# VHH binders against Probable aspartoacylase, part 22

Target 1, 295 residues: Probable aspartoacylase, of Acaryochloris marina (b0c2k7)
Amino acid sequence: MNTNHIRQVVIVGGTHGNERIGLYLVKKFNQDSSLLFRPNLTTNCLIGNPQACKENQRYIETDLNRCFIKADLDNHLLGRHEEKQAKVLHEQLGPKGNSENFLLDLHSTTANMGLTLILVNDHPFNLHLAAYLTHHNPQVRVYRWTQENQENAFVSSLCQLGFAIEVGPIPQGILLASLFKETETLIHQTLDYLEQVNRGASPPLPKTLTLFQHLEVVDYPKTSNGELAGMIHPQLQGRDYQPLNPGDPIFLTFEDQTLFYEGCSTVWPIFINEAAYYEKGIAMCLTHKQDISLK
Below, E stands for the ipSAE of ESMFold2; O stands for the ipSAE of OpenDDE; V2 stands for 0.75 times the mean of E and O plus 0.25 times the DockQ between their complexes.

## First folded at step 14 (VHH; framework vhh_8h5u_2)

Design w5 (from s6 with G37A; at its last look DockQ between E and O 0.88; V2 from the best seeds 0.70)
Fold by OpenDDE, look of step 14:
Structure w5 (fold): chain B 295 residues (1-295), chain A 123 residues (1-123)
Amino acid sequence: as target 1 above (295 residues)
Amino acid sequence: EVQVVESGGGLVQPGGSLRLSCAASGFTFSSGRYSMAWYRQAPGNQHERVAIITSGGSTRYPDSVKGRFTISRDNAKNTGYLQMNSLKSEDTAVYYCARGYDFFPGYTEFDYWGQGTQVTVSS
């Protein structure tokens, strides 16, 4: 893959049907393609899960953003709605592992994550671009959801180049003008960077990139019969990307008992109390803050 | 069609043993990052995971069944198993097999479930 020339950008909104910012950005851009015009770049926008979007639901039968592992994409016996849709998207955006597209996947969260870039690999091009974006907007955070030699199941993993944009907090099914505009700005900054690269320029970058590396997920406390037994502690609620130290409050039981973080070192929780993750048994994700040296 | 089907349930006395089977079709457990887990549900309770075997072969059990239950997988037969020893009355439940995907070590999501098999432990 020639990273010195990006020919095609694909923007996906509506991967989750009740995350409306991405959906309506895609609608806006499809109504006026000139808004995304760059002389040396073609940009196309598409809706990830049209049926879920129509019904204002996260998904119809299963989470679309879990349907993009290669084994499943190659299995024609999978017949659920999102499994079939994933194959359609794979045909358009793929093939996984050998796609030349640059892919932006737009999401939103009920958690207080601000503006987040989610990386699913360690491709230097993506790291450099992330550094570029964080330099231009210091509010932007970078979350790396990847492990060595482990396949990712996200739609963004269809392409080596690109990442997901995750913005919050925003309730499911609604629009917020501020986050809408901030997401749109990030898209334009991304396209500007790609255009500069295509013109043979090398945008100045910082020497280091700060990112948050995924460590583990934490579930809510449960009773012996599997029922929910507590909530996010009030002191932790909304403190995404803030340090959590051993001994800090993490949960509050329905009997008003405090549960504490029992890890051995400081971590940085994200996706705290995300509504969509209750069904997944995820109260939060824990990350480690890292500085990556850029070449 | 992709599915998993449980078998081997039945009535046993306390202290007895039972071996459950989970037959997979439409996919292979040994492909990719698939894991397999056993869940149980007793009347009035939520589903409880009693065993998991990851794509890498690691196994985990809750304290309630640790030392008594053993999960295993036969890749050639595309079948999972749950060996249950020293059974107790509190082990009475419907037992379900599920296909999972290991996104990260220690984190698995499940997407296909069987219809379940009844296990009753009674004197």
Scores: ipSAE 0.683, ipTM 0.859, lowest interface PAE 1.0, mean pLDDT 94
Fold by ESMFold2, look of step 14:
Structure w5 (fold): chain B 295 residues (1-295), chain A 123 residues (1-123)
Amino acid sequence: as target 1 above (295 residues)
Amino acid sequence: EVQVVESGGGLVQPGGSLRLSCAASGFTFSSGRYSMAWYRQAPGNQHERVAIITSGGSTRYPDSVKGRFTISRDNAKNTGYLQMNSLKSEDTAVYYCARGYDFFPGYTEFDYWGQGTQVTVSS
């Protein structure tokens, strides 16, 4: 509900090189910039990690979407491929935390995440836009990745305004036309809102926003020598954003034993069995579903 | 050039003690949300984290070493340590130091690893 003027929108695709929906949307828009034209809005597109995109790999040396901590951006001795690329993006889009740009970072996932907005801050502009998008697109869910006293390392943290879009399920390294179209529609809905703001309009907003607040991560069960000991339980697989109650099944061991969720309250798991997260020790992220009031 | 370098490994008798050092260069532990951990790997096993110290100074240990191993760091020297007491034959492994980021309480990702130092506990 603010009448902020957005200097430019930057759409980033291919932050992870094997997440092809965002990469090919950016390629499409770069080939024909008229597709994004709005008279009161400037929009540019970037490929986040061109070398990883060429190789159809998540990254070359380290995860680019972990390289945006300010101390590391300021440390020019950090010279791995993605650390250098992060400094390039920082020079173009920084300083970190600026209000000059709106940044939209496009990702895709093997998990059953639908169309997820990932908020890395509580800026009222972002919350209002998220409410607009969920009202106008029922497929959209909102995940807030903020914790008290923690700095976010994602590309999207470079700017105060904006967020990541995470779409799935889709296997790594491929395209799905329906998901591609749904993502493109969401981009246009986002740009439509931003242009209205730049024109001085204030689109009506819902009174509340339902979002899923990050709580913690849960790893797969392991044997005493560190090997994988179980899998996501069949009752949980693919049930992202659905409630997980105390006592519900969570894992199935290779010995056919069910492990149960032992928390004290209902949570909403997401990123369930995300392929890229095996290397990070993440079987799922637990969230708390909540309504927030918009002013 | 950012790196962590282990030193202090060697051969000790069961029941003995050893102190490992992890010298950081190209960054300072105090300049951000950095944590430090010690991992070990014995032949035929996966990496096992044996100690972590977070940016806030809290420490955690698995049951296999709790009470015997102590992690610490000296920000003025930009160096971390692992004090290992009451060593057992099963502690024989290559020990690695790692730098990480504290993304959440209870969740740290490690992005720089040392090359390892051998610790051998045998009669």
Scores: ipSAE 0.605, ipTM 0.827, lowest interface PAE 1.9, mean pLDDT 91
ESMFold2 (binder alone), look of step 14: mean pLDDT 84; pTM 0.849

Design w6 (from s6 with T108S; at its last look DockQ between E and O 0.84; V2 from the best seeds 0.69)
Fold by ESMFold2, look of step 14:
Structure w6 (fold): chain B 295 residues (1-295), chain A 123 residues (1-123)
Amino acid sequence: as target 1 above (295 residues)
Amino acid sequence: EVQVVESGGGLVQPGGSLRLSCAASGFTFSSGRYSMGWYRQAPGNQHERVAIITSGGSTRYPDSVKGRFTISRDNAKNTGYLQMNSLKSEDTAVYYCARGYDFFPGYSEFDYWGQGTQVTVSS
């Protein structure tokens, strides 16, 4: 009948306050919303964590992008800054799991991630869009994190449609014009796809999508008293999405000892040496490169 | 207010046992598929994670305590436990419990900690 497949597109920037590319793209679009105009879409932008953005820091009290578990959203006793902000966003964009909104959550990273789409579900719409974007933008990579019987806590999990966009490398708290332009291009490519869908068009898609499926995280080496004992090996630094084979260098200790990857199979590390992940005990995420059939 | 509160610390001789408790208030461990963890800090050291129990009941321990420490939880009492057996002088530390959530296989993030309970192992 008379349907609109995507009722509203919401672009979120500044979920982490020191990830400035997304913040300033949202500011740009709020200053001139005609830049996002498509005749068959309604597109709105918002700032995820305004106070953290004002202070140019990742968060005030806790990571906002960990606050979207439904039990926590429903728990009014959780009153830290980001827990309250998560409830505000839930009121605007929820109920959690709705299929009425399409959500893009803009992030940036110090890791050499290029233009990464982070999928937190297997919804066919998201997989088809990811395939379109990788086909039309060779810089795009797709990282999928699905966890059996576990709820996702990212702001992007508020909606079934959409995902996070993670761009890098960029130092925290600054802007890079080239990455800003590339991110803006990716946003427009996304809106172009959504416009075609809402017009009833069927954009041609590849038969398969290559993606990188999350396997596990690896921490930095530590001394017995818990201090860092080593660093990402120079031969691995910056090689996000490249194969890491058994026996390849992975860390270099402060005593100049090379530590080697001791797994049994090739993996594809990402988020290598992400600055925000030192506090989380994550030196890198290991993935499995695989093809997904779309048709 | 959301809290986790430790109890059961004390003085014990080497080879002895203690059972620590972690009482939760302001949330229930079973409501959101939360995990629970125990950390310790001895003077001059960073925090060391000594036990994790996931919402599904899987447990993990570092080699320093494996076989001697057992984490458990009683969702009906909203309480977790750390059974510490065969205690050694190097186990002397302040022990903290924490609420967390499993984001990846084998990886939990913790967002609420207790104020700690002292465990002292000495002759």
Scores: ipSAE 0.652, ipTM 0.857, lowest interface PAE 1.7, mean pLDDT 91
Fold by OpenDDE, look of step 14:
Structure w6 (fold): chain B 295 residues (1-295), chain A 123 residues (1-123)
Amino acid sequence: as target 1 above (295 residues)
Amino acid sequence: EVQVVESGGGLVQPGGSLRLSCAASGFTFSSGRYSMGWYRQAPGNQHERVAIITSGGSTRYPDSVKGRFTISRDNAKNTGYLQMNSLKSEDTAVYYCARGYDFFPGYSEFDYWGQGTQVTVSS
């Protein structure tokens, strides 16, 4: 793929039907396409899971953002709603691994993650763009989901170029004007960067990019019969992207017992107490803060 | 249609052994990063994961069954297994097999479940 010229940008909102910011941004842009106009760029917006959006539910039968592994996309026997929808999106945005599109996937979270870019690969173009965006807005964080020889199942993984935007905190099913505008700004900054590249310019970039590399997930404490046995500790609640040290409180049991982080080194938790992740057995994700040298 | 079907359950005495099978259809465990898990549910309890095997062949067990249960797969037969030894009365439950995917190291999500097979441990 020629990274010196990006012709097509695709913005996806409503991958999760109860994350409304992305949905209504897509609606806004579809009502007035001139809002996203760039002379050397075509931008299209689409709704990821229309049925889930209509019902204001995260999904109908299964999480759409887990349906984009190659083996499943190629399996015609998979017939759940989101599995079929994933195939439709793959046909439009793919093929996975060889897509010419730049893809933005818009999400929101109940966790206090602020403005986050989620990278699913180590493509230098994406790293440079992330650096550009973080330079223009120091509040932007970069979460890297990349694992060696591990396939990603997200819709954003359909394209080599692009990433997901994750904003929070926001309750499910509602809109917040501030996060709406901040997300919109990130979209425009992204398009501006792409337009500059298409014009043959090289936007100035910092020498290093700070990112948070995924390490592991942590589940809530459970009873012997598999029920919840505790909550996020009050001292940890809302402390996304802040350092968690060995011995720091991490959970509080219903009997008011404190459970402590027993890791060997400092980590940076994210997606703390995300509502959608209770069913997944994820109380938080742990990351390592890293500085990546660019070029 | 994609499905997994359990078999091999039954009545055994304490200290006995049982081997459960999980036959997959509509997909192959070796086609990608598919994992497999065994779950059990006793009356009044939630589902408890008793074993997982990742796409790479790594296995994990809770302390309640560690050293007694062994999960494995036969890719040629597209079948998973749970070998249960030194069975106890508290192992009595409906046992379920599930297809999973390794999204992260040490973390799998499961999306297809079997109908379950009853295991009863009683003297």
Scores: ipSAE 0.633, ipTM 0.852, lowest interface PAE 0.9, mean pLDDT 94
ESMFold2 (binder alone), look of step 14: mean pLDDT 80; pTM 0.806

## First folded at step 15 (VHH; framework vhh_8h5u_2)

Design x1 (from w1 with F104M; at its last look DockQ between E and O 0.84; V2 from the best seeds 0.71)
Fold by ESMFold2, look of step 15:
Structure x1 (fold): chain B 295 residues (1-295), chain A 123 residues (1-123)
Amino acid sequence: as target 1 above (295 residues)
Amino acid sequence: EVQVVESGGGLVQPGGSLRLSCAASGFTFSSGRYSMGWYRQAPGNQHERVAIITSGGSTRYPDSVKGRFTISRDNAKNTGYLQMNSLKSEDTAVYYCARGYDIMPGYTEFDYWGQGTQVTVSS
């Protein structure tokens, strides 16, 4: 646990090979590491899945961002491409759960997620940094989804400090210059905070953090034989982080029938219609918007 | 080699019962937070999940089988089971065992699948 001094910041891009913003930010920083220079930080960049990046594919054999369970990292019989790559990253960035490094895992999404921080633990350092970032950049949203009794399989779980950044909307396999620049700005804001921590300063923080707490996932409607039967309703598409009230439209079937949200309370859906999640059975993630205390 | 292997399929009359087994090798269900699940696929259909059991013992079933199917596991034997009672013609399918992991609340992904065992409910 290194809450008073960050030994190293590691920025990972290309954990999914077709998420090009993070990949090209890492390439830019590797080409000119002076861009990340802070006198009281050491910052390094890595490409998470080089072969998938070369092929502009999410992954080669299995999702790398599911391969970081400790028992699997230690299991040499797990030999698919991404399982081997996860062991390489573990050797470099482990032991899993260390507190001396800060890990920033860069992702992008076809969903209208803006600039989202994905917290995989409740470490106070991460919550304080999230509050700093949302205060300095009101477009930043914070999504938290880990449960106390669940081991996280994500790359970001290799370190206690840090999180994933998920930016969108952007089609798979391409770049958007405006989103690229916004992501780069967010990285610098993150490094500025970490620099202050390492030099012994700590900027004042707000007393509360607004975040979106994961509740559940919702799959697309299916026919009796399991085929896709409908789509995200047009009134919901692109409205990530906006309220979805009981009775609001949620899906439109191929027979032009509207399906309605039948929950008993307002939720805030995100990852609406994410292209990579069709294979996972996720049409959207439902969240609860809440304020938490930081003191 | 990491694998799960199904057994116990066969031909059974409507109203009958079968018990499927899922033997794991190359990993131990108790060594991590692994879930196990059973899926089925009939010709022309997509996979249908029929049971999940988490590492903590919680179970989930779709309405189509709830009350008739029971998933269980024996971590000491590294084996899971699916008890299928009151079988109907629509239960005819290839049944697959899978190892998985609960990624977030209410969502489990499976990363290793067996080759399947045929269950046929017919006279």
Scores: ipSAE 0.619, ipTM 0.845, lowest interface PAE 1.9, mean pLDDT 91
Fold by OpenDDE, look of step 15:
Structure x1 (fold): chain B 295 residues (1-295), chain A 123 residues (1-123)
Amino acid sequence: as target 1 above (295 residues)
Amino acid sequence: EVQVVESGGGLVQPGGSLRLSCAASGFTFSSGRYSMGWYRQAPGNQHERVAIITSGGSTRYPDSVKGRFTISRDNAKNTGYLQMNSLKSEDTAVYYCARGYDIMPGYTEFDYWGQGTQVTVSS
């Protein structure tokens, strides 16, 4: 892959149908493509899950953002709505593993994550871009959701170049002007970077990138019959990207018992109390904050 | 069509053993980093995960069944199994197998479920 020239950028909104910021950004840009114009770059926008978007639901039958395993993409026996849609997107954006597209996948969260770039690989181009964006916008965080030799199932994994943008907090199904504008700004900053690269420029970058490496997921406390037995502790609620230390409160049971973090070291929780993750059994994700050297 | 189908359920006495089977079709467990899980649901309860085998072959069990249940796969037969020993009355439930994918280490999501097979442990 020639990372010195990015021919096409694809912006996907509405991967989840009730995350409206990405959807309406895509709508805006499709109404006026000149807004994204760069002389040496083509940018296309598309809606990831149109039907889910119309119904203001996260998905119709299954989470679209889990349907991009190569084996599944190649399996025509899969017939659920999002599985079929994933194949459509794969045809447009792929092929997975050999796509030349730069992909931005726009998401939002009910969690207090601010502006987050979600990386699904360690491609140096993406790391450099992330460093560029965090330098120009210090409030931007980088979440790396990747392991060696692990295939990612997200739409963003269709392309080696690119990442997901996750913004919050925002309730499902609504718009917030501030997050809308901030997301739009990030998109423009990304396109500016790509344009500079295409012009043969090397934008100055920091020597290091601070990111949050995924460690594990944590479920809510459950009763013996599998029901919820507690909530995010009030002291932890909304403290995404803040350090959580061993012994810190993590959950509050319905009987007003405090449960504490029993890990051995400081972690940085994210996606705290994300509404969409209740069905997934995820109360939060734990990360490790680290600085990586950029080559 | 992609599906998994459970079999092997039945009535057993406490202390007895039972082996459940999960026949997969439309996909291959050994491809695409698929995992397999067994769940159960007793009347009035939520679904409880009783076993997972990851694509890498790692297995996990909750304390409620650890030491008594064993999950395995036969790749040649594209079939999963749940060996249940030392069964107790509280093990009575409908047992489901499911196709899963390891999203991240220690976290598996499941997307295709079987119709379930009834296991009744009673004297």
Scores: ipSAE 0.728, ipTM 0.885, lowest interface PAE 0.8, mean pLDDT 94
ESMFold2 (binder alone), look of step 15: mean pLDDT 81; pTM 0.809

Design x2 (from w1 with F104L; at its last look DockQ between E and O 0.78; V2 from the best seeds 0.69)
Fold by ESMFold2, look of step 15:
Formats: sequence, C-alpha cells, structure tokens
Structure x2 (fold): chain B 295 residues (1-295), chain A 123 residues (1-123)
Amino acid sequence: as target 1 above (295 residues)
Amino acid sequence: EVQVVESGGGLVQPGGSLRLSCAASGFTFSSGRYSMGWYRQAPGNQHERVAIITSGGSTRYPDSVKGRFTISRDNAKNTGYLQMNSLKSEDTAVYYCARGYDILPGYTEFDYWGQGTQVTVSS
C-alpha cells in the first residue's frame, strides 16, 4: 500500500488483565523474540496493564482501554492506576495518531466472536490488511465502528495503523490452547503482510471486503427496580455474526416470556452475552453486514 | 483532584420541582468532548441512569423520567444541570452526577461519579 515504511510493530497483550490469550502470547514472544523475526520488520511486545495481569482482573481502578483520549493523556490530575498506565504507553507509542508504528492490541471475549479484527478508523492500509487476513484465514471477521467528530479512546488509537484482535469464545481468566494457536497464526499472517509491505511488495488483495458495521448497542431487559430481568434467548446465544431477523427471539425473561427483535431489518448481533459488558449495560452490539470496495 | 460535585438536593413536595447542579473540577467538559449524566439510587434498587447529555448536546432519558426531567450543560461554567419537574415519591433517591464519553455510536460510558445529593419527595 502507500505507507512508506512500518518502523515498528507493537503487539500489546494484557490490556485487560483477565484476557489471558494475549498476555501469554506476549510473554512467549518476550521469552524468545526470534519467534517474531522478519528481516525487514522490527516487532516489539508489551504488557498493557501489568498490575491487572498480576491480579487476573480486567482492571484495577478503571478500564485502561478507555483512557487514551488526548485530553486525558495530557491531564496530569488524572491519577488512577489505568490513567497513569495510559500515559506510560503514550510515552512509548506516541504521539497519538502517529503513522510510524503499527499497533496490534490483543483481546479475548466470552462471546462467540471467533477471530475478530476491530477497526476504529477507515485508513486504507488497515482495510487492505483486513482484506488480506480474511482472504487467507476464513475464520477472520471484521467489525468496524467509526463516529464522526468523536475521538477513539482505545489503546489501538495511539497509532493510525493497526487495530485490535478480539478472540473467543473463552471464559475470563483462562487459556484455551486451540484459540491460543489460532491467535498466534493470525499474528504471523499479519507480520507476513507487514514484512511484504516493508520489502516493497504489494500483496495481492481481493477487490472487496465484507465487514460488519456497528449500528447500535442493546441492553438487557430490566425490572422497575433496575435489576436484570432476562437473559439472551437460547436460540440467539452463541450465534454471533449470524442474522437476526425481525420477529426472531432475542431475550428470555425470568418469568419465562420470550422477547422478540422488533427492528425493521435484519441485523448481525455480536458480543452476545459478553461477561465484561454486564456492568456496561450491553447485551449485544447490532451490526450491518456489508461489502465495501477497496481503493 | 478530578471530580464532579453535586448540589441542589433537598426535600420537596410531590408535584414540585428541583434543579440539581454538577460542577466539574480538574478537567473541563469541553476539552475532551466529554458527556455527562445523572444517575440515581434508592434503597432496594440498583442505580438507574436518568439522563445523558453528549458533548454535541444530544440528550437521552429512560421512560421513567422522560418529559419530566431535563439535562443541560453550560460548558463555559464547566457545569451540568438536571431540572426535575412533576416530582413523585418514586423519585426519592440519591442523585449522582457523572462524566463520561461516547465509546460507541449511541453508547456512553461513565468513569467519574460524584458523592451524590439526596432528593426526597414527601409530604
């Protein structure tokens, strides 16, 4: 693509301390950095939230993956653990929005997300890489959200190039060997692409990319007291990226009543029943499946 | 040092009105395009989100207060407000101001809360 040279690839694991796949991949690569060696590419790994990783907790005081707004990075009065850690990462990987580094942020989820790339911008480099990865790895799905005039707060927003990888399903705080290996393979496929770019090659790309564009968030049903009143319907659980049509079951209440999807068009739910999102009021994210042309 | 502080709570009769204020310090709402919101919690209840205003001025309310509560913000004063009209005994709660940010389109997360101000609706 038209990016001159990737100066450094940074792989971040353990942005959330109980997402162990990414953490242990980073530990593995730090133990033996030759595993990532490519002659035309410099690759480094780091642990995003070391203290949360030691505690096997998502975070200590606040979600690190919400701390990368420029105004917060520049505000020395924001002194919670993750706010301080975000400033450390900013010093290492900044300035925010740079084009010199490629950042890969490793996450895992209890939702049936397979191998998901999460894009927070429309940079052509990222779209082309996503097309390469989906072409070479049929398990890969691409989830995109962009928001006009809104700054992204995720660690991946520190660099223009790169994205998050979200893998699942996996329970919080544990490892699954098959998913670990699939994630490692995806990392190598990513590095292979970046190596070709730095070598001056133009890897062949498909003409289109299928992606899932974010539409909205849906919360769980609540009682009048604000307590949880229902659950993901059994017919929807585990069906991430599959169509949800008007009239399909969406929730089952504790009173054994089925609630139905009342939208006007088919959507593709994802992050269905993600454990970390109960505290956020997110039962699922709704997306629109679409094809885009690559430029 | 970074905080939001509520004021304006008190005792009011059913059908009455009350205006809450939320003063921010250690940051400015306009510097990071922050959102603000109001939550409440009564004994025996979970906390309930009762109003959100985004940096762009869009507002959202749950059905329980829609039409009765109005959130606003004054970026020049670094202060938000909750106008509460037609108050009912069910509105009795501790009200918390919060700062937040739109994480996804149409979805706001909050990361700083005040200590709360008591609102009591009673004869």
Scores: ipSAE 0.660, ipTM 0.856, lowest interface PAE 1.8, mean pLDDT 91
Fold by OpenDDE, look of step 15:
Structure x2 (fold): chain B 295 residues (1-295), chain A 123 residues (1-123)
Amino acid sequence: as target 1 above (295 residues)
Amino acid sequence: EVQVVESGGGLVQPGGSLRLSCAASGFTFSSGRYSMGWYRQAPGNQHERVAIITSGGSTRYPDSVKGRFTISRDNAKNTGYLQMNSLKSEDTAVYYCARGYDILPGYTEFDYWGQGTQVTVSS
């Protein structure tokens, strides 16, 4: 892949149908394509899950953002709505593993994550871009949802270049002007970077990138019969990207018992109390904060 | 069509054993990053995961069944199994197998479920 020239950018909104910021950004840009114009770059916007968007639901039958395993994409027997839609998107954006597109996948979260770039690989181009964006906007965080030699199931994994943008907190199904504009700004900053690269420029970058590497997911306390037995502790609620130390409160049971983090080292939780993740058994994700040297 | 179908359930006495089977069709367990899991649901209870085998072959069990249940796969037959030993009355439930993805280390999501097979442990 020639990373010195990016021919096409694809912006996907509405991967989840009740995350409205991405959807309406895509709508805005489709109404006026001049807003995203760059002389040496083509940018196309599309809606990831149109039906889910119309119904203001996360998905129709299954999570679209889990339907992009190569084996599944190649399996014509998979016939659920999002599985079929994933194949459509794959045809447009793929092929997975050999796509020339730069892909932005727009998401929002009920968790207090602010502005987050979600990386699904360690491609140097993406790391450099992430460093560029975090330098221009110190509020931007980088979450790496990947490990070496592991296939990702996200739509963003269709392309080697690109990442997901996750913004919050925002309730499902609504719009917030501030997050809308901040997301829009990140998109423009990304396109500006790509345009500079296409012009043969090398934007100045920091020597290091601070990112949060995924470690594990943590579920809510459960009863023996599988029901919820507790909530995010009030002291942890909303403290995404803040250090959580061994012995710190993590959950509060319905009987007002405090459960504590029993890990051996400091971690940085994210997606704390994300509404969509209740069905997934995820109360939070734990990350390790680290600095990556950029070459 | 993608399916997983459970079989092998039945009535057993406490202390007895059963082996459940999960026949997969429309996909191959050994392909991609597929995992397999067994769940159970007793009347009035939520689904409880009783076993997982990851795409890499790692297995996980909750304390409630650890040491008594064993999950395995036969790739040649494209079939999963749950060997249940030392069964207890509290193991009575409908047992489901499911196809899963190893999304991240230690985290598996499941997307296709079988119809379930009834396991009743009673004297």
Scores: ipSAE 0.660, ipTM 0.853, lowest interface PAE 0.9, mean pLDDT 94
ESMFold2 (binder alone), look of step 15: mean pLDDT 81; pTM 0.809

